VH-VL binders against Peroxisomal protein 2. Designs and how they scored, part 23

Target 1, 213 residues: Peroxisomal protein 2, of Schizosaccharomyces pombe (o74758)
Amino acid sequence: MTHNTMLQRFNGLLEPTHLYIVSVVAYSACNRPDKISGIAKEAMEHVGPSIYPKLREALVKSSPLVGFPRTINSLREMTTNIPPPFPDEFARAADADIDTGKRGKIYFEKTYGKVTQRVLRSMQSSSLDLANIALDYAYGKVLSFNEVVSPLETSLMIIAALVPQDVNPQLRGHLKGALNHGATKEQVMSARNIALEISKECGIQFKGDIETL
Key: E = the ipSAE of ESMFold2; O = the ipSAE of OpenDDE; V2 = 0.75 times the mean of E and O plus 0.25 times the DockQ between their complexes.

## First folded at step 12 (VH-VL; framework fv_cosibelimab)

Design v5 (from n2 with heavy chain V50E, light chain N98D; at its last look DockQ between E and O 0.82; V2 from the best seeds 0.79)
Fold by OpenDDE, look of step 12:
Structure v5 (fold): chain C 213 residues (1-213), chain A 120 residues (1-120), chain B 112 residues (1-112)
Amino acid sequence: as target 1 above (213 residues)
Amino acid sequence: EVQLVQSGAEVKKPGSSVKVSCKASGGRFSDYAISWVRQAPGQGLEWMGEIIPIFGTANYAQKFQGRVTITADESTSTAYMELSSLRSEDTAVYYCARDLWFGYDYFDYWGQGTLVTVSS
Amino acid sequence: NFMLTQPHSVSESPGKTVTISCTRSSGSIADNYVQWYQQRPGSAPTTVIYEDNQRPSGVPDRFSGSIDSSSNSASLTISGLKTEDEADYYCQSYDSSDHEWVFGGGTKLTVL
């Protein structure tokens, strides 16, 4: 499915900005940085230059999930081929003055709701260090930052990052988590389905059915 | 369609051990947890423990800690529950159930049950 | 840890509405999701309500779940009672402190 076809298919179900966010992150997760600049260009033409910082931040936010190497490659490709309409600023400068750990915890709890403790235990059971880093770094410093990409957009981005990785348990959690952050079922499913289509385009092999709402 | 098929009925002597199997089909076995729940005759449901195959770790109810062992074989999509030092009070129907952890936290599919009778 | 207490039995005539309560002994009933399982004689349990008030596919809308924080209880309500609804019903919730699933004692519903 071409990107234009996706735009048409999900028109009215997902805002263009969200569609582009989901798309760039999905391709990044698939390790296809070559697709990022074209999408970014299209996004700027369709939505305007203001979307560029959001795409940048979406990729940045995806880094704990997608991985730094793929994220770096995606950002490099985008910034190299698309002149940024705005200077690259350290958006998280103000985080130096707040407790990002606390922010992350709040965000985590909102994401998982009543299953928070069970999810946390599951993470801790695998590795206390990993669980701690996930909370303090991934959720604290990265995902809970909402000055550029909203929590709703972040949820959609997370879905986009997880689908290509074929990690159903995590995807299950974040599909529902997105609802907790205000996404509609249609938005959640759209993000999922876009990511799935991109995954197929990228030749991702799934072990079975992909988690759904 | 997802199905959980358990092994057949068992008759055991006190002090012995029993191992019940639960084979899953129709889904991604490793993406779910398998819980074991027993029900004594005329009694209610009692959670014994769970296995999370993807992690290879099991969690047990305190009541059964040290006496129950839950394992999983991903290659055969089969979970096992072994209960040792059997007592007459362990006479029950033992169920396996699939748990949708990390999202829908309920048991969506159940095995047909395995009757374990402990008698001298 | 906590216990979930259910009435031993309830009965009602067809077409009527019945409510089964599930009271949590400690902590807040709202802290963790409550599930309800139906078990007909000689059969394995099946889910009728999950996450307090959600119905799985195939479960009729006659079944509903609710949470009452004031009484620290969950309730299963069955409207338009049918003979096929005669079964044992169990509530369930997760104990985050002990990391165990807890079942209620079960309620036998008799359709008169």
Scores: ipSAE 0.853, ipTM 0.928, lowest interface PAE 0.7, mean pLDDT 95
Fold by ESMFold2, look of step 12:
Structure v5 (fold): chain C 213 residues (1-213), chain A 120 residues (1-120), chain B 112 residues (1-112)
Amino acid sequence: as target 1 above (213 residues)
Amino acid sequence: EVQLVQSGAEVKKPGSSVKVSCKASGGRFSDYAISWVRQAPGQGLEWMGEIIPIFGTANYAQKFQGRVTITADESTSTAYMELSSLRSEDTAVYYCARDLWFGYDYFDYWGQGTLVTVSS
Amino acid sequence: NFMLTQPHSVSESPGKTVTISCTRSSGSIADNYVQWYQQRPGSAPTTVIYEDNQRPSGVPDRFSGSIDSSSNSASLTISGLKTEDEADYYCQSYDSSDHEWVFGGGTKLTVL
């Protein structure tokens, strides 16, 4: 293996599946879709082809945080490596039969616990409409779908998406939220530090120190 | 090193106003909420209101609606509390406190307090 | 909306254990986190327990917090009492309905 593999570069900080999820989302958030195809290929070689749908879903899940344009470009870069047993399909097809709004609310409450209503109040003070869209769309349709990427893996993905955006209050909530979804402190800090290193490589300028646990 | 430093003691007459400052150092000022809490002599703690600088919005306790104004100046990392129409019952020590906000319910640092005396 | 009621005073000897209660008048104590603050004479409050039972760095493990849903109360327990623990103690919780922080009335701890 070369010195530049993600596995060698971040040796021992996260297990490989989590490392690759964090890496593709961090580069996507930094507007570096050119990095995605190589990371996906490395991930399949080291973990196996079954990681591909997880990376695809992690990028899809990141879209409310990263933004659709960067996510579209990152997903296009991945299509060059689709392994035969994992053709694209409608992963959320079964959602037509459930109340995703309720699923999203439960997920939001798991993330924030007893501070849920205060967090919701804060979003509503900015915009009632945006707060409803965040609950119904971002949490309901996107983040709370856990058939492919688990709640723990989703929390690490969220951290990777937020670090490059320099948004400490939202990052703080999700660092703690990752613990609530079963991540260890070590996993949370590794995801944050990997995303920070990728952000610095990509030339992201921060207004100050990035939030930590 | 996080520190909240408040303005000095003030003596005011009934009917006037007072404006107390709270300068934050350490951390990024807009990332936290600032609450104001007062304590009359021999009495307990009483929450007055808060400001969330990233939103620029203040939220006030019902008891103080219409008399209190809480503001923030991000360029100087300073929060302000102004209390108008002062009465002798407003004699108190006024504290600012930093709230982690968003994900936590935790006042992690307090200012040293500012004594405001309302006397004729 | 709700009040937090604490005993006015408690006293105990060095080395012993005290518990200070904080009873919520309406709604459930378990719905919102409870914080505890220590205030020594002439000083600003400092946090000794946050989010029900968490200790900030530097607070000794002889300070603990708990929630009892059956009595609708929170408790601060201080074991191995020391003379420097003599202070006023306040509980605090958030009122989600009125969007206000609520403090208890305070408890004067005297260490004989």
Scores: ipSAE 0.708, ipTM 0.866, lowest interface PAE 1.6, mean pLDDT 92
ESMFold2 (binder alone), look of step 12: mean pLDDT 91; pTM 0.932

Design v6 (from n2 with heavy chain G103S; at its last look DockQ between E and O 0.81; V2 from the best seeds 0.00; counts 0 for: pae E 2.5 > 2)
Fold by OpenDDE, look of step 12:
Structure v6 (fold): chain C 213 residues (1-213), chain A 120 residues (1-120), chain B 112 residues (1-112)
Amino acid sequence: as target 1 above (213 residues)
Amino acid sequence: EVQLVQSGAEVKKPGSSVKVSCKASGGRFSDYAISWVRQAPGQGLEWMGVIIPIFGTANYAQKFQGRVTITADESTSTAYMELSSLRSEDTAVYYCARDLWFSYDYFDYWGQGTLVTVSS
Amino acid sequence: NFMLTQPHSVSESPGKTVTISCTRSSGSIADNYVQWYQQRPGSAPTTVIYEDNQRPSGVPDRFSGSIDSSSNSASLTISGLKTEDEADYYCQSYDSSNHEWVFGGGTKLTVL
């Protein structure tokens, strides 16, 4: 599906900015960095240059989910093929002066709501170290940072990152989590469906049905 | 359609063990948890434990700790509950139920139940 | 650890509204989601309410759930009572302190 087709299909359901955020992250998750620059160019043409930092940050935020190698490749492809309209800044410089662990915890709790402890227990049961790293690093330093990409956008990005990985349990949590961060059902499903279409385009093989709301 | 089909009724002697199976169909077995719940005749529901097949990890109610073992075979989409050192009080219908974890907090599908009778 | 307490039985005539309470002994009822299960004689339980007040597909809107923090209880309300509603109803909630699912004692609903 072309982005024009996607824009048409999801008109009124998902903002163009969000559509492009979802798209670049989905392709990154599919390990298709070759698709990123074209999408970014289109996004800049359609939305304006101001979307570029958001796309960059969305990819950065996806790194704990997608993985650093794929994220690096996606960012490299984007930055080498598109003159950045804005300089690359260390957006998280101010985080040095705050408790990002606390921020992450708050974000985590908002994401999972009343099932927070259950989810936390599940993670801890697999690995205490991983659970701690997830909270302190993924949620604390990365996902909870909202100066460039909002919590809502972050939720959509997370969905985009998870769908291609065929991880329904995690996707289930974050589909609902997105609602907790203010996304509408339509936005959530749009993000999911776009990511699913991109996954299919990328030849992702799913074990079965993909989680839905 | 998702279905959980359990093994047939069992009659056991005190001190013996019973192993009940629960085969899932119509869904992605590894994406869910399987809980076991029992119900003594004329009594209420009692949660025994849960397994998350993808993790291979089981959690048990304190009451049954050391006496119950829950396992899962992903290749056959089957969960098992083994209860040892059976006593008359263990006479009950045993249910498996699909447990939605990470987001939804309820058992959305149930097995038909397996009657286990413990008598001398 | 907490317990969930339900009335042993409730009864009401067809067309009327009945409410079944589920009181949590310790902690806040609002801390964890409450589910309600319906069990007809000789059958396995089925979900009628999940996450305090959500209805699964196929469950009529006559069934509703609510939480009352002041009484630390959850309630299942069945309006327009039908004979088919006669069953045992169980509330359920997750105990984060010991990571166990907790069921109420069950309530037998008789439709007069």
Scores: ipSAE 0.805, ipTM 0.916, lowest interface PAE 0.8, mean pLDDT 95
Fold by ESMFold2, look of step 12:
Structure v6 (fold): chain C 213 residues (1-213), chain A 120 residues (1-120), chain B 112 residues (1-112)
Amino acid sequence: as target 1 above (213 residues)
Amino acid sequence: EVQLVQSGAEVKKPGSSVKVSCKASGGRFSDYAISWVRQAPGQGLEWMGVIIPIFGTANYAQKFQGRVTITADESTSTAYMELSSLRSEDTAVYYCARDLWFSYDYFDYWGQGTLVTVSS
Amino acid sequence: NFMLTQPHSVSESPGKTVTISCTRSSGSIADNYVQWYQQRPGSAPTTVIYEDNQRPSGVPDRFSGSIDSSSNSASLTISGLKTEDEADYYCQSYDSSNHEWVFGGGTKLTVL
């Protein structure tokens, strides 16, 4: 049904701001940037123009997970079709004055808890360089910047980015990690189920069942 | 319906090798690690090592370094444990177990076990 | 590198509560999660507690796990004991220094 809003379609599963973050990131990960402009318009009408910077930041934050090409196309659809209500700025400019490596490590440790060192060592055992990039860049520069999109909202975004990619080992860790960042089980399962439904709509072919809590 | 089905019992001579298979069904093979645990008669559980398909690596308990090789064949959803230079004290039931290595600390499914008897 | 020490056996009457201890020999018990496995004779083990105090689906809530940092130990507590609880029980934790799983020696539970 092309006439159903995201809010009507997923009524009551997540509060509106979380629903719109999950939705734009899931469609971006599915390579459907064409869906994003309409969702952004709905979000601004229902929540207000202040949601636009959150959606922009959620897409930017998703780039280590979704990849730059799909993220660029998704951001272009938001910018080209709906002029932003907020001027575009370098949101992380103040990071030049802080130790983002330490910020990322703290964020990583909160995500994984007592299993942190085993997760890190497992990544290091396959590629030391990738493990360093994940800590310093993905977590340090990108995911642990929480001035626009909170740690809870970031966790729901990560779930939305991972479900379409059919990567159960990573998804499993982030379903659990979302609880550690303050999401309820209901919020986590709703984000996962919304992203799964969007993935099915977009024709994503899964090799098996998608991980759950 | 996750199942781990292991190869049948073996009788081996000292100095030989044994290769035990563990075929996984249900779920996706590469989403999980496979750990190997042995239990000598009347004794407790002893972890031997793990194959972690997402990273393509195996880790071995220090005690078994140099004698054990753990591999996986994704096309057949089967893990293998090979123990060489067998001794009488290697007589044990050998279990495979699905290991959630990356995300959680526990083995959620176990194979039925394979008895390996080392005798002259 | 470290050992997990369990009592060799414990027993208790049906309907009562039993606690099985698991003491870590070096380093802190709290540094790594503790799991508990049940093994009946002739059968493979099954998990009854993971990550200190979590129950897999299907495990009754009369099984509980806890950590006591002052005694450097973990405990499995089984309340409302049933005859079907007779089994061997093993604790397990991860050795971060040697990158291996470590099992306790096992405890035979008799419900009498």
Scores: ipSAE 0.548, ipTM 0.818, lowest interface PAE 2.5, mean pLDDT 91
ESMFold2 (binder alone), look of step 12: mean pLDDT 91; pTM 0.930

## First folded at step 13 (VH-VL; framework fv_cosibelimab)

Design w1 (from v2 with heavy chain F55S; at its last look DockQ between E and O 0.80; V2 from the best seeds 0.83)
Fold by OpenDDE, look of step 13:
Structure w1 (fold): chain C 213 residues (1-213), chain A 120 residues (1-120), chain B 112 residues (1-112)
Amino acid sequence: as target 1 above (213 residues)
Amino acid sequence: EVQLVQSGAEVKKPGSSVKVSCKASGGRFSDYAISWVRQAPGQGLEWMGVIIPISGTANYAQKFQGRVTITADESTSTAYMELSSLRSEDTAVYYCARDLYWGYDYFDYWGQGTLVTVSS
Amino acid sequence: NFMLTQPHSVSESPGKTVTISCTRSSGSIADNYVQWYQQRPGSAPTTVIYEDNQRPSGVPDRFSGSIDSSSNSASLTISGLKTEDEADYYCQSYDSSNHEWVFGGGTKLTVL
């Protein structure tokens, strides 16, 4: 489905900016960097140049979920074929002066709400190191940073990253978590459905039904 | 439709062990946890432990720590609960339940139960 | 750790409304979600309320859940009581201090 068709289909349910954020991350997760530059171009045409930093940051934020190699390739494709309208900067430069671990913890707790402790226990029971790295790095240094991509947008991006990976437990958590960050059910389902459609387009094979709200 | 089918009733001597099975169908077994809950005759529900089959990690109630072992076989979509050093007080109906984790905290499907009778 | 306390039994006539309480002994009832399970005689439990006030598919809207922080309790309310509602009801909550599931003692609901 073309992005124009998507925009029409999800009109009033998902903002164009969010649609493009979800799309680039979903394709990245599918290891289809070849699709990224075209989407970025369309996004800039429809929304304006200001969306470019958001797309870049969304891809950056997806790296702990999608993986660094795929993210690197996606960003390379985007920046090589679509000249950035603004210079690249260290957006997180100021994080050197704050406790990002604390920020990550707060973000994590907001994401999972009353199920926070059980989710944490689940992670810790498999690996203490992984749980700590997830909290300190993924949530602390990456996902909780909100100066370029908002928490709501981040939640939608996370959904886009998880759907192609066919990881229902984590998707279950983040579908609900998105609501905790202010997303509507329609926005959450739109992000999910777009990511699912992209996944199918990319030939992703699912083990069964995909988690839903 | 999701179903949890448990093994049949057991009669055991004190000091022996029992192993109850719980086979899941109609869903993605590896996407959920399996909790075990027992109910003595005329009594309430008591949580025993849980396993996340995809990781093989099990957690147990302190009361049963060292005496219960919960395992899972993803290839057969079957969870197992083994209770050793059986006592008369262990006479109960044992239930497996699908335990949602990460996004939700409740048991959405239950097995039919397995009666375990411990008597000399 | 904490316990959940329920009344042993409640009774009411068909068409009426009943409320079953579940009181947490320590910590805040609002810290963790409360679930309610229905167990008819000779049957396995089934979920009627999850996450304080959510109903699974197939559960009629006559069933509702609520939380009262002032009394540190959860409540299951059944309106328009039917004979088929006669069952034992259990509340449940997760104890984050010891990572165990805690059940209430159960309440026997009799439909007169």
Scores: ipSAE 0.898, ipTM 0.941, lowest interface PAE 0.6, mean pLDDT 96
Fold by ESMFold2, look of step 13:
Structure w1 (fold): chain C 213 residues (1-213), chain A 120 residues (1-120), chain B 112 residues (1-112)
Amino acid sequence: as target 1 above (213 residues)
Amino acid sequence: EVQLVQSGAEVKKPGSSVKVSCKASGGRFSDYAISWVRQAPGQGLEWMGVIIPISGTANYAQKFQGRVTITADESTSTAYMELSSLRSEDTAVYYCARDLYWGYDYFDYWGQGTLVTVSS
Amino acid sequence: NFMLTQPHSVSESPGKTVTISCTRSSGSIADNYVQWYQQRPGSAPTTVIYEDNQRPSGVPDRFSGSIDSSSNSASLTISGLKTEDEADYYCQSYDSSNHEWVFGGGTKLTVL
């Protein structure tokens, strides 16, 4: 592989599947969709075509954090430059048969544990409507769907989405929340550090130090 | 290095108000909440309220509702606690504490305290 | 609201182990994290345990915290007592219903 591949840049920090998930989401959050097709090609070469649906789902899952416009452009870059190895399907079609609001609540509670009510209060103090949307939409419909991207992989993706946005309170919660979803401290710190390096490459200006575990 | 530095001791008459400041340094002021806790002489700790600077939202203990106002000034990285209609029972050391309000239950740094004495 | 009840004082010799209890009056002690603060005379409090059993950086590992659901209490345990541990100790927990922090009444630890 070439000298500046993601694997070479970040040798040994994460296993390859996690590295590629973190990388595409970090570049998407930095508004660099132009980087994504090259990373997806490298990922398919190294891991195999089965990673393509994972990268697509990781980008889809990032949309409540990154925003629809950047997510749309990032997915378009993959679709336009890489023929998908598998048909694109409505992955959440079976959600019509379940209570996604309950699934989201359980996922939120696993993320925050005994701190759940304080975090919920913090969102509610900003906006009751936003807190309901976060639980029903972001957690219910999006983040708690784990049939393609696992809870651990989702947590690493969330870290990658948040670091470029310079939002230390929410990052703090998800660094800890990743542990609750089965990530090791080393995996959490690696995801954070990879996203930070990508942010610096992309010219993101931070107002101070970025939160750590 | 994180520090919370509070304003100096005050002597007040009953019926007046006091405003105590808490200047944060080291770290990013808007990333945390600031709680206020008081301690009457020889007594325990009593939580008064909190400010979450990013939203500007303050929450108060029911006991102090209507008498306490907690604010924050981003430009100076300073939180304020104002207690009105002072009584002798309000004589206490007033502390600020940095509160990780998202994802943690943890007051990680405390100010040095401000003695407010209310006497006639 | 619930209350957190601590013994008024405890004492023990240097090198020994002491346990300070913190009993919740209503609802479960396990529903919300418990923190512990040390306050030496004339000083501000400092956190010695957060979130039931987590130790801030710089706090010696002879400080530990635990939860006992059967007695509805939290405990701070200090082993290998040193004279510098002589202080007041407060437990604290969050009241989710009223959105308030609740402190225990405090325990004076004397190291004889």
Scores: ipSAE 0.785, ipTM 0.895, lowest interface PAE 1.1, mean pLDDT 93
ESMFold2 (binder alone), look of step 13: mean pLDDT 90; pTM 0.927
ESMFold2, look of step 14: ipSAE 0.785; ipTM 0.893
ESMFold2 (binder alone), look of step 14: mean pLDDT 90; pTM 0.924
OpenDDE, look of step 14: ipSAE 0.892; ipTM 0.939

